# VH-VL binders against o27280, part 455

Target 1, 266 residues: o27280
Amino acid sequence: MDSMNVPEVLEIKRIVEESESVKTFIFSWDFRREVRPGQFVMVWDFRDEKPMSVSLIDPVRSEIGISIRRVGEFTDRVHGLSEGDLLGIRGPYGRGFELMGRDILLVGGGIGMAPLAALADEATARGMRVDALVAARTADELLFLDRLEAAGVNISTCTDDGSCGFKGFAHERLLTLEENHDMAAVCGPEPMMFQVMRILDERDVPAQLSLERYMKCAVGICGQCCLDDTGFRVCAEGPVFWSQELSRVREFGRYRRDPAGRRVPW
Key: E = the ipSAE of ESMFold2; O = the ipSAE of OpenDDE; V2 = 0.75 times the mean of E and O plus 0.25 times the DockQ between their complexes.

## First folded at step 20 (VH-VL)

Design ie9 (framework fv_acasunlimab; at its last look DockQ between E and O 0.85; V2 from the best seeds 0.85)
Fold by ESMFold2, look of step 20:
Structure ie9 (fold): chain C 266 residues (1-266), chain A 118 residues (1-118), chain B 108 residues (1-108)
Amino acid sequence: as target 1 above (266 residues)
Amino acid sequence: EVQLLEPGGGLVQPGGSLRLSCEASGFTFSKYWMTWVRQAPGKGLEWVSYISTGGRSTFYADSVRGRFTISRDSSKNTLFLQMSSLRAEDTAVYYCAKWYIGRAFDIWGQGTLVTVSS
Amino acid sequence: SYVLTQPPSVSVAPGQTARITCGGNKIGSESVHWYQQKPGQAPVLVVYYDSYRPSGLPERFSGSNSGNTATLTISRVEAGDEADYYCQVYDESSDHYVFGGGTKLTVL
């Protein structure tokens, strides 16, 4: 019916402070428009519009949650809002994570844990065993630990500075974990995802990776979210890709594109 | 050249057992979920079973659960289906198939006929 | 328990367009894949992720999926397109693959 939603102006129902720099904004949602973990929405503050991953999908309460890290003027304005204030939401868009098997490994860096938290809820609700490697620069930036624990997820942590868990990068921690999984889902900084992907490939663990890229529109028409060698669009043909799709793409993990589509190193 | 070869079909009595093999070549077998699909004479495709890349997790259609066992041996690039307590309704061409993105199957064997008859 | 429903047969004249449907509850929210099977041959993937074509498939093969119906479309039908066609999804609630019953395409 409605493959593309018109923007809806929704009230912020609840705000959860996830960290000093990350808030989750919760809205009522009509689940006739289905939402899957790994899909995104466009958030409009009446001045600018940015893609944000869905971090909470709750059909029972008819709610979705969108986690936003404060990183610039748009997100500063949104973080200044209160419950009852308005935001425009359009979507969902993109290809979400696909589940199969009996167990899954989640590897999340920073805000990349947002879509993985939604996936963890769905996976545990389906009876899968869920292991999560949660990475950040510091302990105070580890996201969703209490939520994941309450869902029954087995958590490993790493921090760049060693303030919680393993001291080092996510892929270094992963090398010390010997568990094989039926599949994995990865979201975070692209350099981290590239390193994690190669380790999972060496272990024969099929992986899905979520690419968050700057984009001009949510439907892929503008071409700004295209990958180099495939013509795939992050918002229409992603943001979630299987690792075998990404192994054919030179751009992944090496550089990004600016709003004009030019290559910029990471 | 990517290939799946399914030797091992044949004629079996009801209640009997048979083990099917599927040998893979031209791709890295250990990286893919593997699947059995069957087709009774004159009928459509019916999913039978799939197995994870490491062989740890196995899944079965209701019609075969408890009677069939899927397994794999990565050192031999071979997928197996151990069939027991066979019934006439198990008569079919059995295909092995390789997982593809989106949970599709891109490479199929040519199939092998299993006939369960007195 | 998820069910995919296909018409048993479709007949078209050469050069015309064939449309083969696959019905399912909210199938528009699933990734739908299509296979062609010629007599005596193994199935061949012709469309995946609703609308993508594998390499080597002509643009005459296309797919769409919305609401409760996925459709395989074959334009400018040729005699060589005569085959059985199956749709397929993965049902996450049961962890089962599901095929439709198949559609025999006849080119008259």
Scores: ipSAE 0.796, ipTM 0.906, lowest interface PAE 1.1, mean pLDDT 88
Fold by OpenDDE, look of step 20:
Structure ie9 (fold): chain C 266 residues (1-266), chain A 118 residues (1-118), chain B 108 residues (1-108)
Amino acid sequence: as target 1 above (266 residues)
Amino acid sequence: EVQLLEPGGGLVQPGGSLRLSCEASGFTFSKYWMTWVRQAPGKGLEWVSYISTGGRSTFYADSVRGRFTISRDSSKNTLFLQMSSLRAEDTAVYYCAKWYIGRAFDIWGQGTLVTVSS
Amino acid sequence: SYVLTQPPSVSVAPGQTARITCGGNKIGSESVHWYQQKPGQAPVLVVYYDSYRPSGLPERFSGSNSGNTATLTISRVEAGDEADYYCQVYDESSDHYVFGGGTKLTVL
């Protein structure tokens, strides 16, 4: 088999319109190369390369899905592609989520639901009870609701504007939920994750959180995704971290570094 | 100082029952999954049981399922293992251990010997 | 059931490098942890997540995991490193923690 560090040129098999700004690109995948929810791949459009989370893992169809939000020049180009077009994919990379217990809580915001959707599929396939708190700014930005429901996930929604479900933020909705879980997985805006982690800690619920940082090499060499004080590399030690690990990360919930290495507040 | 203490071991006849305790100190007990691991004399480590932070979920090795019950009391920082229908092959040093991350165990008790013999 | 295979014993001279292997079907896709157990003592975590060291462990201890083999490496071996070493994984298919059979490291 080819090295995972060499991009494989793959044909876009299907494109799923998840929302106005999010598309899922489906590729044929050789599952001799294992992939776990929470891991990421490097997507290459032959001009630039960006890390993207895997949002679908389907061993039956021998397919993976990559959900991409339109946010800049690279994603604009990718969103302009059609079925049958080509992309370079290398990976997977990073540490994925680990499932523990019988009851799991998923808390996702926006595109953060991408890796959690894949995790939900795995958890439900294992016979776990899955509760998902899905957050977005507005109802039309809520992702993967039909897919999660079809999988048997118990869904709670919240929106900033109250257009669907609870009016407010994910951590506020979480405070209204009384049931505890064996484990939680969290992915979304870092301020959201920071607040959610605090609540889960107070409730003695172990939590895993997926971070987003600027990644260049994806193999832990360049250091562009290194977290302050700890030396954690998001591409190697992450992107999924245990709350216990993130408690040591000063910048978590406060700031990140841009491609130039400057501190950018959240 | 982080510590796990396991009192309660001893000699018991086949078919008998015994309750082990593991007392935690030096860390927030309620925040961690806990496990029992045993080691027969001169043998390797064998996982026995695992319990979630809130005690909602419990897991058992096939060799002890239906006979052993794991539980915990957060108010007393104590982990328990109720053993029943004990067999000679249950003879071992029993360790309690604290969950760390990634399903590893970072803190272990010194263990307590359980001998099942007629 | 998932089985982890370790050599029963490994011998090394002081100052040399010891390598202890742990074999399993596609173990490279699993998170492997390693424990050290000295005679009459409880196990001690020495490597977690394949290659990371807990606080307080010397840099002489390292780990790797790929394919069907995880390896614990102890460089510049000291007399005090003589112990039994166990690899450990979690089998998601059975919800069982699984330990290897253990390897006795003898320092010559």
Scores: ipSAE 0.912, ipTM 0.945, lowest interface PAE 0.5, mean pLDDT 95
ESMFold2 (binder alone), look of step 20: mean pLDDT 92; pTM 0.944

Design ue1 (framework fv_marstacimab; at its last fold request DockQ between E and O 0.94; V2 from the best seeds 0.89)
Fold by ESMFold2, look of step 23:
Structure ue1 (fold): chain C 266 residues (1-266), chain A 119 residues (1-119), chain B 112 residues (1-112)
Amino acid sequence: as target 1 above (266 residues)
Amino acid sequence: EVQLLESGGGLVQPGGSLRLSCAASGFTFSSYYMSWVRQAPGKGLEWVSMISKSGGYTRYADSVKGRFTISRDNSKNTLYLQMNSLRAEDTAVYYCARLDDYYYYMDVWGQGTMVTVSS
Amino acid sequence: QSVLTQPPSVSGAPGQRVTISCTGSSSNIGDDYDVHWYQQLPGTAPKLLIYGNSNRPSGVPDRFSGSKSGTSASLAITGLQAEDEADYYCQSFDRSLRGSWVFGGGTKLTVL
């Protein structure tokens, strides 16, 4: 009897330009509908509907924020909107991150930092020590650094081109970081997440990883978000999975699926 | 009002199997990590296993690893412990307990169910 | 045996003060993991008595107090009463055992 399965038309309250390619769209939100870091919403622009991660959860101001990278027709149209324009929102959906212990490591690549920024706010609010490894192709694409610093997060950066921080991939930087965390949360390009998961598993650090897959229904009916080996539905059993769950999944880190369900190399 | 109730204990032979259940009530079960702790007759407490909120992450004491499997069904508010290849040293009262995910204490305990492994 | 060391027994007269020690190592208490205490009355399940080194849950009298220093912790009980006669366990987390919850061996408190 919740309205979460029917899009609610909401006004864009504020737009934050996070980078040249990433904007955060902020909406008023009634927190009787609870939202947890790692959950997603379906964003409807009256032509198409796409899943987007929640990056800001602010019950005090009654706001949520959705960070969207411009990568195609849908996101191009949404990036062209202004404050006061309307979008349909349904959700939230999916399994969010679950916190454990007192020390958490976040590893985010590109837009993958969006759900981790929301998690960082929750973790710091409950008194956890938060270390974040923020990765991008270039310095200009590192996301949420000022926000994370203001929250008291200890930030390490890496860029593919070396323009900021460690030159190289996130998993290479991870090998040089402190090994004693109670848990980790990982979100970014799937090949990065696979390499990071391998290192964290060797260190016996409990890890949760947020996967991206094609979605239509978001409630587990249509099967478009299924993983090969387990039948896990990313929209219902995920998008956040523990590394123990993913160790049984052959496709993770090997290939992805297009909108027709066909396997495509990374 | 917050309650945990174990069941499924009994007498089994060495090498046998047994499944314990723990019914939870009075709280949002899916919001909590859970654990099993055992106590051999006349002995102290020994941690056995833990499980995350979703059930996707589990840990085991070395003494039971590979033989015991913790699981949960959040739709039924029930925690389980599948015990295989049982040994005499597994004889104990088994408690289910609600596990705090920040401090790592156990604030709610069941009454326990007795498992006896004897030929 | 127990990763955390407790004395096997302590005793005191009604109205007196007793302490129960809990000694760990650098991989648990000494690695900033908190110490928690449980009271187990005869024939019953354990009950959380102290958490996070020194915090009392609702319903626990203020004559129970906890502290932690270095690799050790202590439970202090003042104004002993007959109903305090029980077994007391400390508990922490140990990273050296691939991340395990660990209990002390227990201390039997006798009220004379």
Scores: ipSAE 0.807, ipTM 0.901, lowest interface PAE 0.9, mean pLDDT 90
Fold by OpenDDE, fold request of step 24:
Structure ue1 (fold): chain C 266 residues (1-266), chain A 119 residues (1-119), chain B 112 residues (1-112)
Amino acid sequence: as target 1 above (266 residues)
Amino acid sequence: EVQLLESGGGLVQPGGSLRLSCAASGFTFSSYYMSWVRQAPGKGLEWVSMISKSGGYTRYADSVKGRFTISRDNSKNTLYLQMNSLRAEDTAVYYCARLDDYYYYMDVWGQGTMVTVSS
Amino acid sequence: QSVLTQPPSVSGAPGQRVTISCTGSSSNIGDDYDVHWYQQLPGTAPKLLIYGNSNRPSGVPDRFSGSKSGTSASLAITGLQAEDEADYYCQSFDRSLRGSWVFGGGTKLTVL
C-alpha cells in the first residue's frame, strides 16, 4: 500500500456553512498530489471512514474543500468538529469528470452540487460557458449559488416546493430548456440522474454522471461498490461514468446494494 | 517527441475484418481524446470515430456506425479500431489523430496505415 | 458531398497572395464552432496549420493566416512559396450530425 492509501491527518482550516445541513471543510493540500473534480477522498474521523467528493480545488491557496451533508452518525460527528480539529484524509480516488467542448451544462441535486461546483470552477477557468441547473427540495437547500454566480455561471434553480425558481424536479426543468450543450455533468439523487440522463440521451448530449455506492476500500479490491452485471467498481471505474457506460448498468436509477449486499431501492 | 504510429492495415476481402492499432508516445496518452480519420485514394479527409480519455464515450460517423469499434488501452498507450463487415468504400489510409477536447482540432497525426478492401 | 465547401483548386505565383474559402452552414461554422485548417503535402499525413479560426501552431509561418465570419472561413497565404504546394482542408464540428467532426473537400494549391 502506497503513501496515497495512508490517511494523512489534516487540520480543518476553515468551515463554511453552506446550508443548515451542509458544511464545507477546508484543508491544506499538497498539489503534488493531483486532484480532479469528480474524484473523492476517504474521510476518517478516527472511528469510521466515508467517501466524500471534493467540492473545492484551489491551487493558489493550496487548499481543497470537502462538502459534507449531515445524514447519519458519522456525519453528525464530523459536523460537530471545529476549525483546528483533525481529520484523516486519504486519496484522491476514482475517475473524475472530463471536459469536452466550450459549453457545459451542470445538473445537480442537493449535495450532488459539491463535485459540480469544483467542476464549474475548472470549466470557467478554462474559458467555457457554464450553465448550471441547481435543484433542491426547498430554497434553503440550494447549494453554492453565490459561489457559482461569482464564477460567472448561468444559474437556473428548481425546487420541489417552488420556493425558488422552477417548481418541480430537475428533469422537468430541463425539459423546458431548449438549448443544448457540448456536454453535461450530472450529480444528485440517482432517480434524478436517471431521468436527466434519458433526456440528454434523447438530445444527443454527451453526459457524465457521478454515482454513489457503498465503498469500503476505495481501491477496487473489496468489491463492495460493484455494480450488478457489469462488475464496474464505482471507486475504480467511477464514480464518474459516461451515460454510454451507465446504459449497460441495469440497476442504475433503480436500486443499490447496502453494506450487507442487500438490494435497496432508491 | 510526440508521435503516433498506425499499424494493422492490409488487404482484406469484402465482409472481412481488420483491427488497426495506433501507438502513442511522447505525451500523456490518457489525457487526450483520440480520433480516427481516413482518406480514400485521391479523395479528401473523412472523420471516422472518436473516443474520450477514459474510453467511456465514443462516437462514429454514420458511414461506419455498427461496423467499426474504437477502443483504447491507456496502460499500453494504444488506440484501436476494430473494423468489421468491411466494404470496398472503406478502402483508405487510416490516420490516428490526437483530438483537442476544447476546440475540436487534431494537432498530432500518424503517418497512416493503408486498408484495401477488395475481392 | 463534403459538409464544408472548398474550391477544388487555387493557384498563384511565388510571392503572391492566395486565399482558400471554406463555406459551412448554421449547424457548424454558423453555430460558433471554430474552423481549423490542415496542410497535406504530397504523400504525407495532414498537419495542423491553423486552429481556432486564426491561431498558428508553433512552427507555422506568419504568412499563413485564418479568419472566420458568419458561416464561412478563409485561409490566406501571403508570399507564396514553392513548398506551399499542397492540399488544404478546413475542419469544424457539426452538432446536427450527431456531433460530427466535418472536413471540407480539400483545395489543391498549385504554385506556378
Scores: ipSAE 0.940, ipTM 0.964, lowest interface PAE 0.4, mean pLDDT 96
ESMFold2, look of step 20: ipSAE 0.805; ipTM 0.900
ESMFold2 (binder alone), look of step 20: mean pLDDT 94; pTM 0.956
OpenDDE, look of step 20: ipSAE 0.936; ipTM 0.962
ESMFold2 (binder alone), look of step 23: mean pLDDT 93; pTM 0.952
OpenDDE, look of step 23: ipSAE 0.937; ipTM 0.963
ESMFold2, fold request of step 24: ipSAE 0.766, 0.787, 0.806; ipTM 0.883, 0.889, 0.901
ESMFold2 (binder alone), fold request of step 24: mean pLDDT 93, 93, 94; pTM 0.954, 0.953, 0.955
OpenDDE, fold request of step 24: ipSAE 0.939, 0.940; ipTM 0.963, 0.964

Design ue10 (framework fv_marstacimab; at its last look DockQ between E and O 0.95; V2 from the best seeds 0.88)
Fold by ESMFold2, look of step 20:
Structure ue10 (fold): chain C 266 residues (1-266), chain A 119 residues (1-119), chain B 112 residues (1-112)
Amino acid sequence: as target 1 above (266 residues)
Amino acid sequence: EVQLLESGGGLVQPGGSLRLSCAASGFTFSSYYMSWVRQAPGKGLEWVSMISKSGGYTRYADSVKGRFTISRDNSKNTLYLQMNSLRAEDTAVYYCARLDDYYYYMDVWGQGTMVTVSS
Amino acid sequence: QSVLTQPPSVSGAPGQRVTISCTGSSSNIGDDYEVHWYQQLPGTAPKLLIYGNSNRPSGVPDRFSGSKSGTSASLAITGLQAEDEADYYCQSYDRSLRGSWVFGGGTKLTVL
């Protein structure tokens, strides 16, 4: 019915190796299908289909970029592709980020920086001041630093092992940063996002968080991406939520669900 | 052609409740932050509340926090203000206004709806 | 009490220039938040006159102008017309109020 439900087969125009484990795949894109930072697409490799965050939205060049971390069989196959190879793309899906004010803080952990890199481009284009806290386990896993710097983003880094920037977790670094932002956008491991959200709520900073959970379909019909207390579906009512929406949800940050829906600890 | 039209005002007793509606037309309602502003008779303007595009983020003036709830239905192009535990000092004309999310001005206003809280 | 302070009234003769001041604090106007101005004719809703300190929306005559310095802002009206008789409000954002939208108390402009 809607063209977003049928994959469009697109040629990989360019591949950017962001790290040893992360590649960005760039496609030509018809922006009559509008894409906003925080939305996702379904990537089809002709065997399986997985949701992936959009990391580049470039209407001037008519391009989108999709950043994919190698974590399993599907992503291994996609990482083996070359420029000129084909992938199917459905979407975009989900609720994107909303911008507010003039001064935004981005807090990204690992691949969570992908949608935030797209948001940084939008924020800088409209004249906002952008600060980014980029977190990873080690220095060589910090993503998009050169791109963010070129865009005029003020970057702070932290690594679990201290190999770059602040040694420790993102929320610990956040406690040492300036408190005055009009809003924040957060994406990364859910325990990190919970701790960051707590600090931002205490500081009364409006925050949006992108929740990336296991999904069976992109339009919210299957129910696999639901949150316990609210019935929110990550693919339809999210993946981006305001912190006000999440503050009442017991599951967030406390436990996760496996692909069968069973509750497991973090 | 950009228009906002409030409704639902009237006379209520202290402690009562009232729900205001604001019908939007002539623009893509879901693309805008929205606000309520009130004006007591013979007095100045007072900001009441704001709501984000999705409805997921809201703020309230201290004078109404805990008693008023702003909401929106983007499928109906309608903004709401649920007003509970009303007090005499809530007596005012209530305006629906379109809120700029960068500069924080209000560029489109409705005609207002009068709320009178009296024993 | 209004967070932003305006004179309660100003007056001028047709053709003259009047100014309306708006004084805030370091947590609003002085913290680099813009000042916006609204005109309210008797019995009507407010109408945006000036946004972002000095920008005029389409349809607002160029005899209305705004400026900001430090913790204060001004609305200037030149070539005063009888139709300008109205209440005028300044508005900004105040960070110290946990992020709230703040208005001046309003200024009644009388055309003599």
Scores: ipSAE 0.800, ipTM 0.895, lowest interface PAE 0.9, mean pLDDT 89
Fold by OpenDDE, look of step 23:
Structure ue10 (fold): chain C 266 residues (1-266), chain A 119 residues (1-119), chain B 112 residues (1-112)
Amino acid sequence: as target 1 above (266 residues)
Amino acid sequence: EVQLLESGGGLVQPGGSLRLSCAASGFTFSSYYMSWVRQAPGKGLEWVSMISKSGGYTRYADSVKGRFTISRDNSKNTLYLQMNSLRAEDTAVYYCARLDDYYYYMDVWGQGTMVTVSS
Amino acid sequence: QSVLTQPPSVSGAPGQRVTISCTGSSSNIGDDYEVHWYQQLPGTAPKLLIYGNSNRPSGVPDRFSGSKSGTSASLAITGLQAEDEADYYCQSYDRSLRGSWVFGGGTKLTVL
């Protein structure tokens, strides 16, 4: 087993409160270990381990950031940590986003903006024009707006309650946008991604989507994150998939498997 | 040295199939988009197909859509073009080319392999 | 019939300046996509000559220059030499064609 599969105990260098429910934990990182937007790491709090997307990649400061939404016992514990506390991190794992063309569209919902924020940084640094559609249930749940703006991203917002930007869902907002891009990157609730992908496909915009599934090993061995019919392992062949790949995945946008492996509809 | 080497060309009858290969060396193959470009005898260059770094995204010219399949094996540093239902108009030298993912130019070309579709 | 239009042929004497035009449309060159140029010597594979409208890869002499304006691009060759006799192709990208890489019809350059 490669040393990369052994959790490295890292000190939390900084914590950024992104919202009431989302914190970004920043760690020193040796960039001899390459990390790409869209990849994930396994975060170990010495009791449990969960996959988390990398939301910040800063080679200048030699730092990475992991954004975590408080959704359960593990994340509650992690959110209780302070700067200087320790976490185990192994990875990165999975296939990250590819960049294509000169202008890209990012469509993110909630915590799904985490990997997209990292991608935005890379894209803008590369000189690409970046448009971002940032979606959330409410205004206070919109993530990374200041960061994206600082990076030169053109931001459109939409909220379910209309508290900020377009009132409605991301795919509805997307329908009102006429511009096509060279590529799109999408991450958020799977029903959102499903609808967004359909629109992008109709527009012949190549799209990459980041899927979320239960992952245990993160190295493609346990099969917990396998997608039906294709056998794609989200941790190995994903979590970033092209829309062309997902078109072959029957369960996408329709159902997922719970920790027990049972089908659960979205 | 950065190099692309095509193989698999030959004579095939109309309706037949042929699989081209392109061996890459001298660079990190998995870090690049790849393309096939063909040139009919005495004619110009025609883009045929492209494939993303991971292989998860492909695109084809209308002239070959539904008949050709581009694929890649990054573990073998090899690009492929499966050509089915070949037609006389598919007769050409087929080049594999390394594709820039930003400006969309092709900076590395193979020597090409000749495909002849004839009765 | 090519998406990009080039003159079929151009000629010049050694030492002269020649230009090859490449005319596109609003859906490719006009859509702010860069134009690239390739040189194809007789019996050889194409070689990247100019990328990003005006950039020269390593090894390409400064006698070669590219420019873009509106929906058109141009390749200029100064100090024409015998070895410059080749076919030249412009290339761009067309988003309206479901995102296709498009070439000009090619220009045969003859050195007199």
Scores: ipSAE 0.934, ipTM 0.961, lowest interface PAE 0.5, mean pLDDT 96
ESMFold2 (binder alone), look of step 20: mean pLDDT 94; pTM 0.957
OpenDDE, look of step 20: ipSAE 0.932; ipTM 0.961
ESMFold2, look of step 23: ipSAE 0.782; ipTM 0.888
ESMFold2 (binder alone), look of step 23: mean pLDDT 93; pTM 0.955

